# VHH binders against Putative glutamate--cysteine ligase 2, part 10

Target 1, 372 residues: Putative glutamate--cysteine ligase 2, of Gloeobacter violaceus (q7ni89)
Amino acid sequence: MTIPFQSSTAPTLGVEMELQIIDPATGNLTPRGPELVTFCEEHPEVGLVVKPELVQATIEINTGICKDVAQVERDLTTQLTLLRSVCRERGVSFLSAGTHPFARWRERRYTQTPRYRALVDKHVWTARRMQIYGLHVHVGMPDGDTAIQVINQITQYAPMLLALSANSPFWEGDDTGLDSCRTKVFENLSSAGLPFRFENWEGYENLINVLLETGSIGSQREIWWDIRPHSDFGTIEVRICDATRTLAEVLALTALVQCLAVYFRRLYENGEEIRLLHPGIIRENKWRACRWGLEGELIDPLTLKGVPTRKLIEQTVGEMQSLAAELGCSAYLAAIPAILASGNGATRQRRIYSQSRSLVAVVADLEAGLAT
Key: E = the ipSAE of ESMFold2; O = the ipSAE of OpenDDE; V2 = 0.75 times the mean of E and O plus 0.25 times the DockQ between their complexes.

## First folded at step 1 (VHH)

Design y03 (framework vhh_7yz9_2)
Fold by ESMFold2-Fast, scan of step 1:
Structure y03 (fold): chain B 372 residues (1-372), chain A 121 residues (1-121)
Amino acid sequence: as target 1 above (372 residues)
Amino acid sequence: QWQLVESGGGLVQAGGSLRLSCTASGRTFSSYAMGWYRQTAGNEREWVAFISSGGSTTYADSVKGRFTISRDNAKNTVYLQMNSLKPEDTAVYYCATEPGYWDYRSGFDYWGQGTPVTVSS
C-alpha cells in the first residue's frame, strides 16, 4: 500500500498556534471558541480565519504556505491583529501557553463531534485531561525518504526545542514541578511521544498500513508523534513545542526548526553519514528538558556525558548562523540568546507567581505577551 | 492548495430526496476522512455524517436511517444521499476534510464553501 508524498522542493513554512480564549474579568477559560469560529466563517470579508478545537475555549490560527520566517511573521501578525479586534468587540481575550495555570478540566465544555467521541472512547480518563496547547511548525520536503531522514536527525533536537518552548508549569492551580507538563499529558495518548526511527519511507508506510488495516487509526493524521511526516503537504511537522507566550518566541523557534531541517536535508542529499543517538538517550533528554527546561543538563551526543542545556543550545544556534543568513532568518534566530538569558515561559510564570502570589496575575502576563 | 467544491443543493418538497456531491482537487483524497456538516440560520454548525479513509461511516442521530454518506476515490468525490427530507433539514451543507478521529490538532483541515438545501412545508 503506497502512501503518496506531495513534493515541496523549497523549505517552505507553515505555522499553527493553539490559543486559549479567556474571560478578562476572571482570567479563566470561557467557551466562546465556537462563537468566534462561526463569526469568521459568516464574515470572510474580515480576513480572519480561525479553526475550531475540541475544547470550546480553544481556537487555532495558522499561516498559509510561507516562503520564509518573515512571511510567517506577516501572516501571524495580520491574524493576531484581527483576532484582538474581534475579541475586544465581544468582551473576551486570549493568550498562548502550554496549559492554563488554574482552569479545571472537569469544568470545561467540549465540542460534541466524531473526533471528541472517538478520543474519549479510546483514551477514556486520559482524553478528559486534554487541555493542552502547542505550536506546530511545518517545513517542506522534496520526498518521503528525505522527510524520514530529516525527522531522524531533528528528533535528536526535540529536547532542546522543548526546553526553549516550555510554558506549562501549572496544572489546575498547582505547580507541577515540570517546565512542560503539557508534553507529559500528551504522551499518555497511544500514538504520541517521540517518533520511531525508520530507514526510509517504505518502513513508515509498512507501520501505517498495519495501523490503518487493524482500525488502530482512522488516518495518518492520528499519528501524534512529537515530529511526524505530513504526506499531503509534503512536509515534516514539528509538534514538540509548547505554545509560547510571545510571537517573537514563535518566530525564533520557527527559524531554528527551518535551519535544522535544511541543514539535515543537505547532509542527506550530499550522502553524508552522521551518528544517531540511541532512542533511550533521546527519551532521557526529553525528560530532562520537560523537568528542568533550560536549567538542567542534556546528555551530549559526542561525549555521552551531561552538559548544561544552555551551552548545547548556544552551540547549536552558533552553528546555524551561516545557514540562517542564507535563509533570511538571522534576526529571528537572534532572539534565542534573550530566551537563554531570561529563561523560558515556565521560568517567567513561576517568577510572576512568586512576586504576586496570584495565578490571575500569571494569566494577565501571558495575555500581555500577545498584545499589539 | 486543496479545494472542496459542493454541488447538488436546491429546493425540495418534504419527503423528497437530494444527493449532495463534494469534489476535492489539489491533493490525494483517499488518505483523508471526509465529513458533512450543516448550519441553520442563527445556530452553530452541526455535524451530520462522517466517513473514514477506510470506509467506516457514522451519522448524527437526527439523520440516522435517512442519510447515507459514501465516497468514490477514483473521482475524488464524497456524497451525501438525503432521503425522507424534513423541513428541519433546511440548512447550508458543508463538506470538510477531517484529519481522522483522534487528530483534532491539525489546522490544515479544508472546508467547502457550502451548498444551500431548502425543504418546503
Scores: ipSAE 0.000, ipTM 0.299, lowest interface PAE 13.4, mean pLDDT 84

Design y04 (framework vhh_7yz9_2; at its last look DockQ between E and O 0.12; V2 from the best seeds 0.00; counts 0 for: pae E 20.4 > 2, placed apart)
Fold by ESMFold2, look of step 2:
Structure y04 (fold): chain B 372 residues (1-372), chain A 121 residues (1-121)
Amino acid sequence: as target 1 above (372 residues)
Amino acid sequence: QWQLVESGGGLVQAGGSLRLSCTASGFTFSDYAMGWYRQTAGNEREWVAFITSGGSTTYADSVKGRFTISRDNAKNTVYLQMNSLKPEDTAVYYCAKGTYSREYYWGMDVWGQGTPVTVSS
């Protein structure tokens, strides 16, 4: 069967932020997510769109369809302002990070909808461990074939995006040694991880149809690849990033993703042959980004040698400067040098812990990242 | 390009009335929800009223029974009728366009420049 792809001829943006709901007195997760979702569903006049997640202490906020990063900034600023007001009225707070530094997944309450019950029944122990939070960026694509080609190319950059966004060094009170332990927790799901490489949209359709016909998935939404097509929105969705601490980081990553998507779309449309890195090397680079964040090396696709991750990111950002100017996102992309200089969220969390010896202090600092 | 232009603000005595209007361009107005927000100096922008594309309305508790939001899709205009005004209603009032994905409502994505309202006691 065919899977229609809803065309988005402009490179429009959508951003989804997964947020943790905390008790401000303790800094721990509080299972108030369903309450917030219900309130927002019953009060569309508030203008806050909150989506449920498997863990009751999790919510998701989203932008509308934005033409550029400036509009993403306005939407997210509005949504975060509204969320802060709603949370304040209810005596809770929120923060953004890939995992909670000390909350324990075995203590978590789960959303009781039929969909989430089915998910837990299918994935059992692996679903119960999904106390993780990401940043998702959608970019509009003109058709499925273009979307697939752009996904094939952007997947090579997933390790850089992960290194910049890594913000999950702690798991249940322990330093995991990873910059993004979220990545390893997420990979426990059967349909997570780096996407498979397809020749075209038909190749993607063929796999999806087999998975649907065999009952392996109930819909395309159960494909949790790091980068996936979203046929209903007419987008590609980049899902590799941890939830970052600040809006500035969200906007910087959104800008980089848009630039990469447009860059590779144009190369494809111009008929240019583009080098593809062996999937095994991409998976090794993802591991390196997960383990060492910005402090490690990635295997350079041109030389096949280890090169400092920071240097490869600087080169990539440099290559995107002309596109960023054209897309109107230069100011947001310009924040990436600051991330490289100061470190990713995992670096920051570890520094605060080393200075305070307190994961409660780490949570307080994370909470401050979205304050205005 | 998306644009919202507010008008109708000004100075009014407590107990008085004002009607704010907001004219839209650059989008298919009838497809989107619209809202009014207000902001006092040094504070966060606060929601006041909301109207869906289908005309359903809701209000903040502080204005319920005193304010009425309405829309005229033929004129691409949303209105806020403000009656029984109080000094605490003094603020800059903003209109906003709702966002909307095929299966979601994502909040407000276009804002006006604001129209000041001062209610004297």
Scores: ipSAE 0.000, ipTM 0.117, lowest interface PAE 20.4, mean pLDDT 85
Fold by OpenDDE, look of step 2:
Structure y04 (fold): chain B 372 residues (1-372), chain A 121 residues (1-121)
Amino acid sequence: as target 1 above (372 residues)
Amino acid sequence: QWQLVESGGGLVQAGGSLRLSCTASGFTFSDYAMGWYRQTAGNEREWVAFITSGGSTTYADSVKGRFTISRDNAKNTVYLQMNSLKPEDTAVYYCAKGTYSREYYWGMDVWGQGTPVTVSS
């Protein structure tokens, strides 16, 4: 069976934010997602669409197809503003982070649609713990072969994206010691983790066909790689990032992802030699990013030596400056140095906790991130 | 690559009926909500009817009880049955791909070119 890849001629963007619905009185998660979804569906004139998730305390908002990061900003700003109003009227709030600081997975309510019931039945304990929240960035690709080649390349940079975005140090009230415990929870799923390498789109099709035919998956949607193709949209989907506290961070990461995607697309189109880092090294780097975020070291893909993570990211961002200017996202990319200087979300959460000794204070700080 | 093509517009007398069709291509039709909008000269485009991917329908107050939106996923087509038409219903009617999908949300609508509907008194 052939899997058609929808062609996207421009590096268009789509951004997905998974958000936590919070009870303002307690700071805890509240299963009010379905209500918000229903409201938005019944009131299309509001201009807000909210998507349900496995955990009822989770909602998803998405951009349309955006031509550039500036359009992403306008789209998300509008949606967040509307969401804020809708939530306020219903006595709930929301925030963005890879995990909730103290919510317990055993207390979560799950969406009861046949799809999600089937998911929980299939994945059982590994799915029940999935109170995690990510940032997903789509970038348009012209064809499947190009998408595969870009995925192969951009995967090498996934650890840097993780280090920048890491915003999940706490799990059920405990400091995990990780900057992104989200990634470890996610990796419990059999189809999660770093993507496999393919030679071309046909190689990808072959795998997917086997998985479909054998009943391993019901659709491509059940592939939860850190980066995956989306054939219907004609995009690559970068899923490695934790949900970040602020929109500025979302936009910065979106800009970086767009630059990387376009860079590697052009490399492939120009017939340049593509060197891929050994998957074992990428795996190690993902761990390092997960564990230490911006404070550790990554193995430099070029020199194969340990380099401070901040330095490597700085270098990469520097290399993308010309392309960022061309794409019109320089201003957004320019936010990354500030992140490098102040630390990632995990660092911030730990700082707030250290100062306040209150995880509720951490929640309040996170909530403030999208309030402006 | 995403495309919507409307048909069925025309001239009709007050009290009459008209059925509009919109055929979609280039995307997984069944995954997305669809809608009908209308626009008169000098005015903003207003939504008329909305149908989710799951088949739930919503109508503007001005058309409730008179208009019915439906979809046929096998034909990639959304319909607007318009009954008891009034002169006030005269407008260019546009089909739109909704921003909501089963798995992903795309905030921007895909629009057709529109089909004119004229209701004479």
Scores: ipSAE 0.009, ipTM 0.297, lowest interface PAE 9.3, mean pLDDT 91
Fold by ESMFold2-Fast, scan of step 1:
Structure y04 (fold): chain B 372 residues (1-372), chain A 121 residues (1-121)
Amino acid sequence: as target 1 above (372 residues)
Amino acid sequence: QWQLVESGGGLVQAGGSLRLSCTASGFTFSDYAMGWYRQTAGNEREWVAFITSGGSTTYADSVKGRFTISRDNAKNTVYLQMNSLKPEDTAVYYCAKGTYSREYYWGMDVWGQGTPVTVSS
């Protein structure tokens, strides 16, 4: 019944990037992920480590356990450089975005592992539409109770992270009207969306034990919440973000997530007051972020008034300046004002499409985001 | 029943200082977060500073580094120390109490008549 939590006393980082493998001649997804995984397993001397994903046109690259954002940058730069070389030799390319602008879900092939076969068998129609890609950020926590309390607080800021990262306005060739259609597709899984509020680790354990006992999940890995604890790594895992076009955006989001996690951890450890918003308010903010990204308004967690999303982000980043200096990530956090000025990935994709009238041009621009 | 009374406003020269006070009655002051808001002529009310029951503080960017919010639970009083005052700080300042349901925070409710602050230029 007891779920052990592997302690991480320092706020260490781990980052996972889900990447789309494309045919550069067409710009469409290609099911070459398994071939890349097999090559890397057969050639450890290359130093590239890729993980398979549910859809065969998807791979994941991961950092090791990093002490700070600068180490995350070094790890990801190394892996992306190696991946570019391996892909170039094979006549394929890759990009990062929450969805592919025109690929058709019915044309996708699925990885044939016991875990993924079980997922498709369980979720059927919904699993077969999981042609979606995220950015996952892990932050080390000392124990389960701390992890739960930090998740309760950072969940109130998940809509802001979604607004910054939104990079999925197109689905199967159509403009969805959403800045992040990824998040709506993902919510169709039975254990997806915003996490439930728990008072402590025991409350989380009780739910997970019921779901395991009833055969509802095979493991904690089938809890797809936007933010979840990861007991085996001793982390909280922030999963709300769309996969972003550039490494600079990944690093900026990683810096903000680390700052928020450490900020709320310190409040909890100091026995300070925790202000929890009603789940209905957080859900409304997630919808607003999904629909309008940076262009709309969010309900401010402090005042409970609608404020421009950009203003709320500016205020939050401002509050994190001293902590960012302590954590050595000030330069990365400083990239957020540029994102606010230029717009998020969805804004960029729509701009490219309006100028070119070509989704192939949108794909080419996304591909260029990881080319340098 | 619940009452907040603001005081300490007045006329001050640019670059000067003022200390605002807000005295609470009718509730257990130490259990609640407190905040300061201001309203300028022709504009909406804006948040200025916030202090939790545990003493953690947050400030609007426009006042950060110049204003300090503090509390004295024994006196049921929250303070706003205003330094390096600018003409644009001219406003009526309101004190607010955090509002809670059983498990959720519902924002700040503003009470009292407010206290006017005029910064000469």
Scores: ipSAE 0.054, ipTM 0.596, lowest interface PAE 6.0, mean pLDDT 88
ESMFold2 (binder alone), look of step 2: mean pLDDT 82; pTM 0.829

Design y05 (framework vhh_7yz9_2)
Fold by ESMFold2-Fast, scan of step 1:
Structure y05 (fold): chain B 372 residues (1-372), chain A 120 residues (1-120)
Amino acid sequence: as target 1 above (372 residues)
Amino acid sequence: QWQLVESGGGLVQAGGSLRLSCTASGSTFSIYAMGWYRQTAGNEREWVAFITSGGSTTYADSVKGRFTISRDNAKNTVYLQMNSLKPEDTAVYYCARYETGSPWYDFDYWGQGTPVTVSS
């Protein structure tokens, strides 16, 4: 069967933030997500739109369809401000990070919908451990063929986005040694990880049709690749990023993703050939980004030698300057040098822990990132 | 926007049969998994049956062997054939579309519901 793609001619943006609901007295996760969802559904006049997640201590806030990063900032600022008020009134708080530093999966309660129960039954051991939180960025595409070609190119940059966004060094109270343990937990699902490479939309359709016919997936949305097409919205969806501590980091990553998407769309539309890295090299770079974040080296696509991750990010951001000016997101992209100088979220969490010897202090610092 | 409209509910005697229909309007529904839920007064909605885009079916233990879910993609319609009805099958029946936008961000589009009453 054919999968229709809803055209989005302009490179519009949509951003999804997965947030952790915490008890401020303990710093631990609290299963108050369903209560917040119900309140928002019963009180549309408040203007806060919260989506449920599998884990009851998790919620998602989303932008509408935004023309640029400035509109994403306005939408997210409005939603975060409303969420802070609603949470304060209920004696709970929230934070953004790829994992919770000390919460235990065995203590979690899951949203008890039949669909979520079916997902847990299918994935059993792996699904029960999915206390992970991401940042998802959608960019509008004019058609499925363009979406596939842009995904092929951006997949080569997924390790760089992971290194910048890494914010999950702790798991159930232990330092994992990884800057992003979130991505490794996520990869345990059968349909997760780096996307496969396709020539065009028809190639993607052929795979999805086989998986649907064999009962391997219930819909194309059960393909949880790090970057996937989203035919209903007419977008590509970049899912590789950990949930970051601050809104400024969300906006910087959104700016970089939009620039990369438009850059590669134009190369494709102009009929320019682009060299693709071997999938094995991309996989190795994803591991390096996961393990060392900004401190490591990525394999340079031109020389096939290790190059400091920071240097490759600086070069990429430099190459995007003219496009960022055209798209009106230069100010947001300009936040990336500060991230490179200070380190990513994992670096910050380890610094707070080193100074305090307290994971409660790490949670308090993460919470402070969205407090204003 | 996507809409689901249920029909076919009504009164039936225990041991009887009813066929519920749910017609989708909006974009192509053939690529989506579809399901049926039911709700009794004072209780949350409970799942009854799923059908994937590829036609694979799954049923709740309480209805397995008695209910059959099917779809007609040409008519954008999903059906629930209910046989050997019992008084405990009395509920409002809802049609739903299944979708996920994150690993476990799951949202369901619901119809308005159709009531089924089974007399003893």
Scores: ipSAE 0.000, ipTM 0.265, lowest interface PAE 13.4, mean pLDDT 84

Design y06 (framework vhh_7yz9_2)
Fold by ESMFold2-Fast, scan of step 1:
Structure y06 (fold): chain B 372 residues (1-372), chain A 122 residues (1-122)
Amino acid sequence: as target 1 above (372 residues)
Amino acid sequence: QWQLVESGGGLVQAGGSLRLSCTASGFIFSSYAMGWYRQTAGNEREWVAFISSGGSTTYADSVKGRFTISRDNAKNTVYLQMNSLKPEDTAVYYCAAKLGYDYWSEDQYDYWGQGTPVTVSS
């Protein structure tokens, strides 16, 4: 079958934030997501739209399709402000992080819809442990062939995005030793992890058709790659990032993703020959980013030598300055040096824990990140 | 509560033009992306055109260059200008409103209109 790709000639943006609903008295997850979803469905005049997720303590907020990062900021600020009001009235709160620091999987309540029931039935043990939360960024593409080529290139930078966004060092009360344990939990699902490399859109279609015809997936929405094409909206979707503590971090990552997407699109359109890293090297860099975040080294895509992760990010952001000015996102991209200086979310969570010896204090700090 | 009301459908000759309108109430229209879908009997609903809250547009390949989507936030209305109509464009056209992308939802849009029929004769 042919999979039509809907055109987006401008590099439009869409952002999805997965949020954890907590009981402010305990700091633990509370299964109040369905209540919030129902309220929003019954009161459209409020203007708040929240989507259910697999775990009942999780909701998702989304932007519309935005022309630039400033519009993403306006959309998310509006939704977060409304969500804070609705949650306050109900005696619950929320936070953003790749995992909850101490919530236990065996105490979870799952959303009871046909789609989520099928997900649990298919993935069993792995689905039961999907207490993980991400940030997804969409960028418009003019056609499927361009989307595939841009994905091939951005995949080489997925480890860098993971290192910047890492915000999941704790799992069920234990320090995992990883900056992003979220990404390792997520990799246990079928059709998750780094995307396969394709020459063109036809190559992607051929794989998807085989998986659909064999009953391996029910739809393209069951391809949970770290970066994937989204044919219905004509975008690439970057899914590698942990859910970050603050809106400023969401916007900085969105700016970097848009810059990278436009940069690689232009290289492709100009017919430039681009070296692709061996998939094994990208996998190694993803593990390094997962384990050490902004510390340690990544293998440089251009030189094939180990370089400090911070240095590689600094160089990449430096190269994007001119493009960021053109796209109107320089102010948002400028937040990245501050992240490099202060550390990512995992570094912050460990700092709070070392000072307080309390994971409840870590949750309170995460909650404060979206409080204003 | 919320409502999306389509108008402007009808019978048109091949090569002709038609303008559909969709007026929204019960939600903050300016915060929502708006889309047009169409459906023929026995087939799945297919996407036609999309306009973001900021005015960025995208189109299905089958209508690109012939259809134009636009919005008027002061009137809470989205439009679909359909030019160079073909018999294959015959369908019931639906207006839809969406806040952001939603990967985990089976339905891509949050609110749907009741639909307006368009028939293109040869």
Scores: ipSAE 0.000, ipTM 0.179, lowest interface PAE 16.7, mean pLDDT 84

Design y07 (framework vhh_7yz9_2)
Fold by ESMFold2-Fast, scan of step 1:
Formats: C-alpha cells, sequence, structure tokens
Structure y07 (fold): chain B 372 residues (1-372), chain A 121 residues (1-121)
C-alpha cells in the first residue's frame, strides 16, 4: 500500500554511466562484462565497482552519494581511471554512446541472472533489441510528494536534455536518420517513455501497487520511464539522456539536471501553482529532439510556436546561472554553450563517418572520448 | 489566492504612446513568465508579448518594433510600453501568466477586468 521514501534534504547527486565493452582489434562489442564484474567482486581492494547489465558486453559504473558536481567528477574520474587499467590488462576497451554504430543484436549474449532472464522472457523481441546505453542522473528529494512535483516539471525539459545528449544516430551499421535512435528502441518496453502525471506520491503508489499485484512488474526498478522517482535512494532519476562520448558532457548534463531539480523544488516549496504543458506537446517535442537533436525546432511553452531548439536551451541555461553559482556548478554548466556550438554526439558521429566512410573510425573516436 | 491587476490604459491619439502596468500578488512573480493579451469586441483574445522569468521577450508580428515588454521583479510588476499606436491597437489589454496546456486543454491564466486602450485616428 505505502511505499516509503528515503528522504534527502540536500539535493545530493548520483550518476550512472552505462558503458560498452569493445574488442579494440575489431571495434565490435565483446561479452567480457561478466568477467569484469566477477573480478571487481573478488577484489574489492582495487576500489572499482561495476554492475552487470542485460547485454554481456555492457557494464555500469556509478558514483557514490555526492554533495555536488565536483564530487561526481572526482568519483567518475577515479572509477574511469581504474576501469581503463583493468580493461587494458585484459586486452579490451570501452566507450560511451547511446548505441553501438554497427553491433548486431543477433550476435549479442545476455547476462544470465533471474532478473535479466525474466526481462527477456517477458519482452522477447523488444528485449532482444536492447543494445542501448544511457546516462542516469539522480537528485535527492526530501519526500515523495516533492519528487512527483519536480518530475512533473522536469518532464517538460526532457526533450531539451535528449537534444543535448543525443549520441545514437547509427543502428546495426545503418544511419537511422535520428539523432537518438536509442530512445525509440527503449520506448518498445511496456513501462518506458515519458512518465505519467500524478498529483502526489499517493497517486504514484496506487499505480505501482496495481502493477505489482497484477504481476505486471516485479519491482519499481521495472518502471523505465524517462524520469522516475527512486524511493530506495530518495531521489528523482533522470534517464532520458543518451550515454555521452565524454566525461565533460556527463558533468554538464548533471549540472543542468541538478539546477532544474532545485529550481522546481523551490517553486513547489514556495507554494507556487505548477503549470504544465499538455502531454501531447511534450511528446511532440520529444520526437523533435529525437529526430533533429539540436537542429530544428521545439514548441515553445510560452508562445506555442516552433522556436530553434538551441535558443530554448540558451534561455534555460541563462535562467539557471544564479542557481548554478549557488550550487557550485557554474564551471560545469558553462560547457553547454560549447556543445551548442559544436553539435551533439550524433552530429560528431556523422561528421567522423562522412570524413572516413568507416564506422570502425566512429567507434575509435567514441573510445578516445574516455581515454586519459 | 493569486491576483493580477492591470492599469495604465486610456485614450490616446494615433502615433502616441502608453505604458501599461500589471502588479502581481499571491505567487512567486520572479519565477513566472508573464504576458500581455488583448481583446477587441466580438473577437477572440490574442497574445501581444511575453517575457520569461529570465527576461527573454517574444512579440506578435502586429506589434513587433512598436511595443516593449519588461519586468521589475522587486515590484512584482510587468510593463508594456506601447509606441506608435494605431487605431487597430484599440482593445482591452489583459495581463497573464502565459498560455499553458494541461489535461483540461489550452488555458489562459489571467485575472481582472483588464485595462482599456482606445486609439483615435
Amino acid sequence: as target 1 above (372 residues)
Amino acid sequence: QWQLVESGGGLVQAGGSLRLSCTASGFTFSSNAMGWYRQTAGNEREWVAFISSGGSTTYADSVKGRFTISRDNAKNTVYLQMNSLKPEDTAVYYCARGPYYDESGYRFDYWGQGTPVTVSS
């Protein structure tokens, strides 16, 4: 009936990076994830903590509970440095991108855990296509009602976050025409896509309890909405972002998410009446961001007219400047203008492919993004 | 409860200027986008200008270059400076918190009788 929420008064951060393990000789995915997980579990003294994912060529690294973006940077830098060393010793490498440019789903091996076996059994064809990789950002919330209200507001900004993070233009060797084909593949799962709107935590609890009692989900972790509450961590979890090529992009997106979360939390705490866009408009904007990334137009919530996506991002970042200074993340947020100028990950991948005519070269460029 | 109170309307000759004011209470003004709408007798309400919480502005084509929207967060007030007024600008002007969509559909968030503006030729 009740789902307890582990409160966090401070807007603490947690970041999860889903990484692709590759064979450096071919640039293709290699099912070495379980080996890396086992090594880390057997050698806790190394300090590297990796978690398994559905596809055996995938692992996840996570931060601890961080006070600010600077701590996220320290945690991720430490984990990435250790991961590079462990991978080098084993003759494998890794990269970050929303999809692998040419890996084929038929060639993938799936992690053999009860949870992942249940996922494949339930979703069958759709689960077999889940060679997708995201960046997840958690922000601490004081209670479930606040979490729901903040999610309602941030959902309106999910298209903007998708446009900035898009890094999945290729699928099984083909240019999809989308900046983020990852998000469309992900939407095939029964509990994925934009979250539903709730008035309060009780409304969320009522839905989740029905889904649990009917056997539709085994836990809240099987709700894969683009933004969801995480009651066990006491956070909201922003999942809309593609896995980005570089750590600098991860940190910039983390800064923007923290600013938005704190901004909307304060509006709610001040008793401001929350005004929301029609779900159809948010859905249309998500499609536009998926298709066009930073190019094209989003529907402006003020005028209800199409306006350049870059302009809306610039306005949002501008509005967050004072809050970023207060939260100590101004330097990280300042990386967003450079992303707007150079284009997102999809733009970069298409540029490399246009110059080289080689998806192996695209993979090499992605791998270089996390090399240090 | 929140309130928006418009003032500054009146009679003016074509080519003249007027400055409209809208004072807000009952909500955090600095966190909200604000706008101006107008309505002529027998017609639907049309938007005129919007200003975001951060100060970015947008104008209807019919008023662009002639009208300027601004805000003073310390006074909880949004302004509309109207220059080079034309007889076609004659309308009742309403202050609003943007147009929004929700589950009930398209909605406007405005309050009060507005402020009438009459431009003679």
Scores: ipSAE 0.000, ipTM 0.161, lowest interface PAE 19.1, mean pLDDT 84

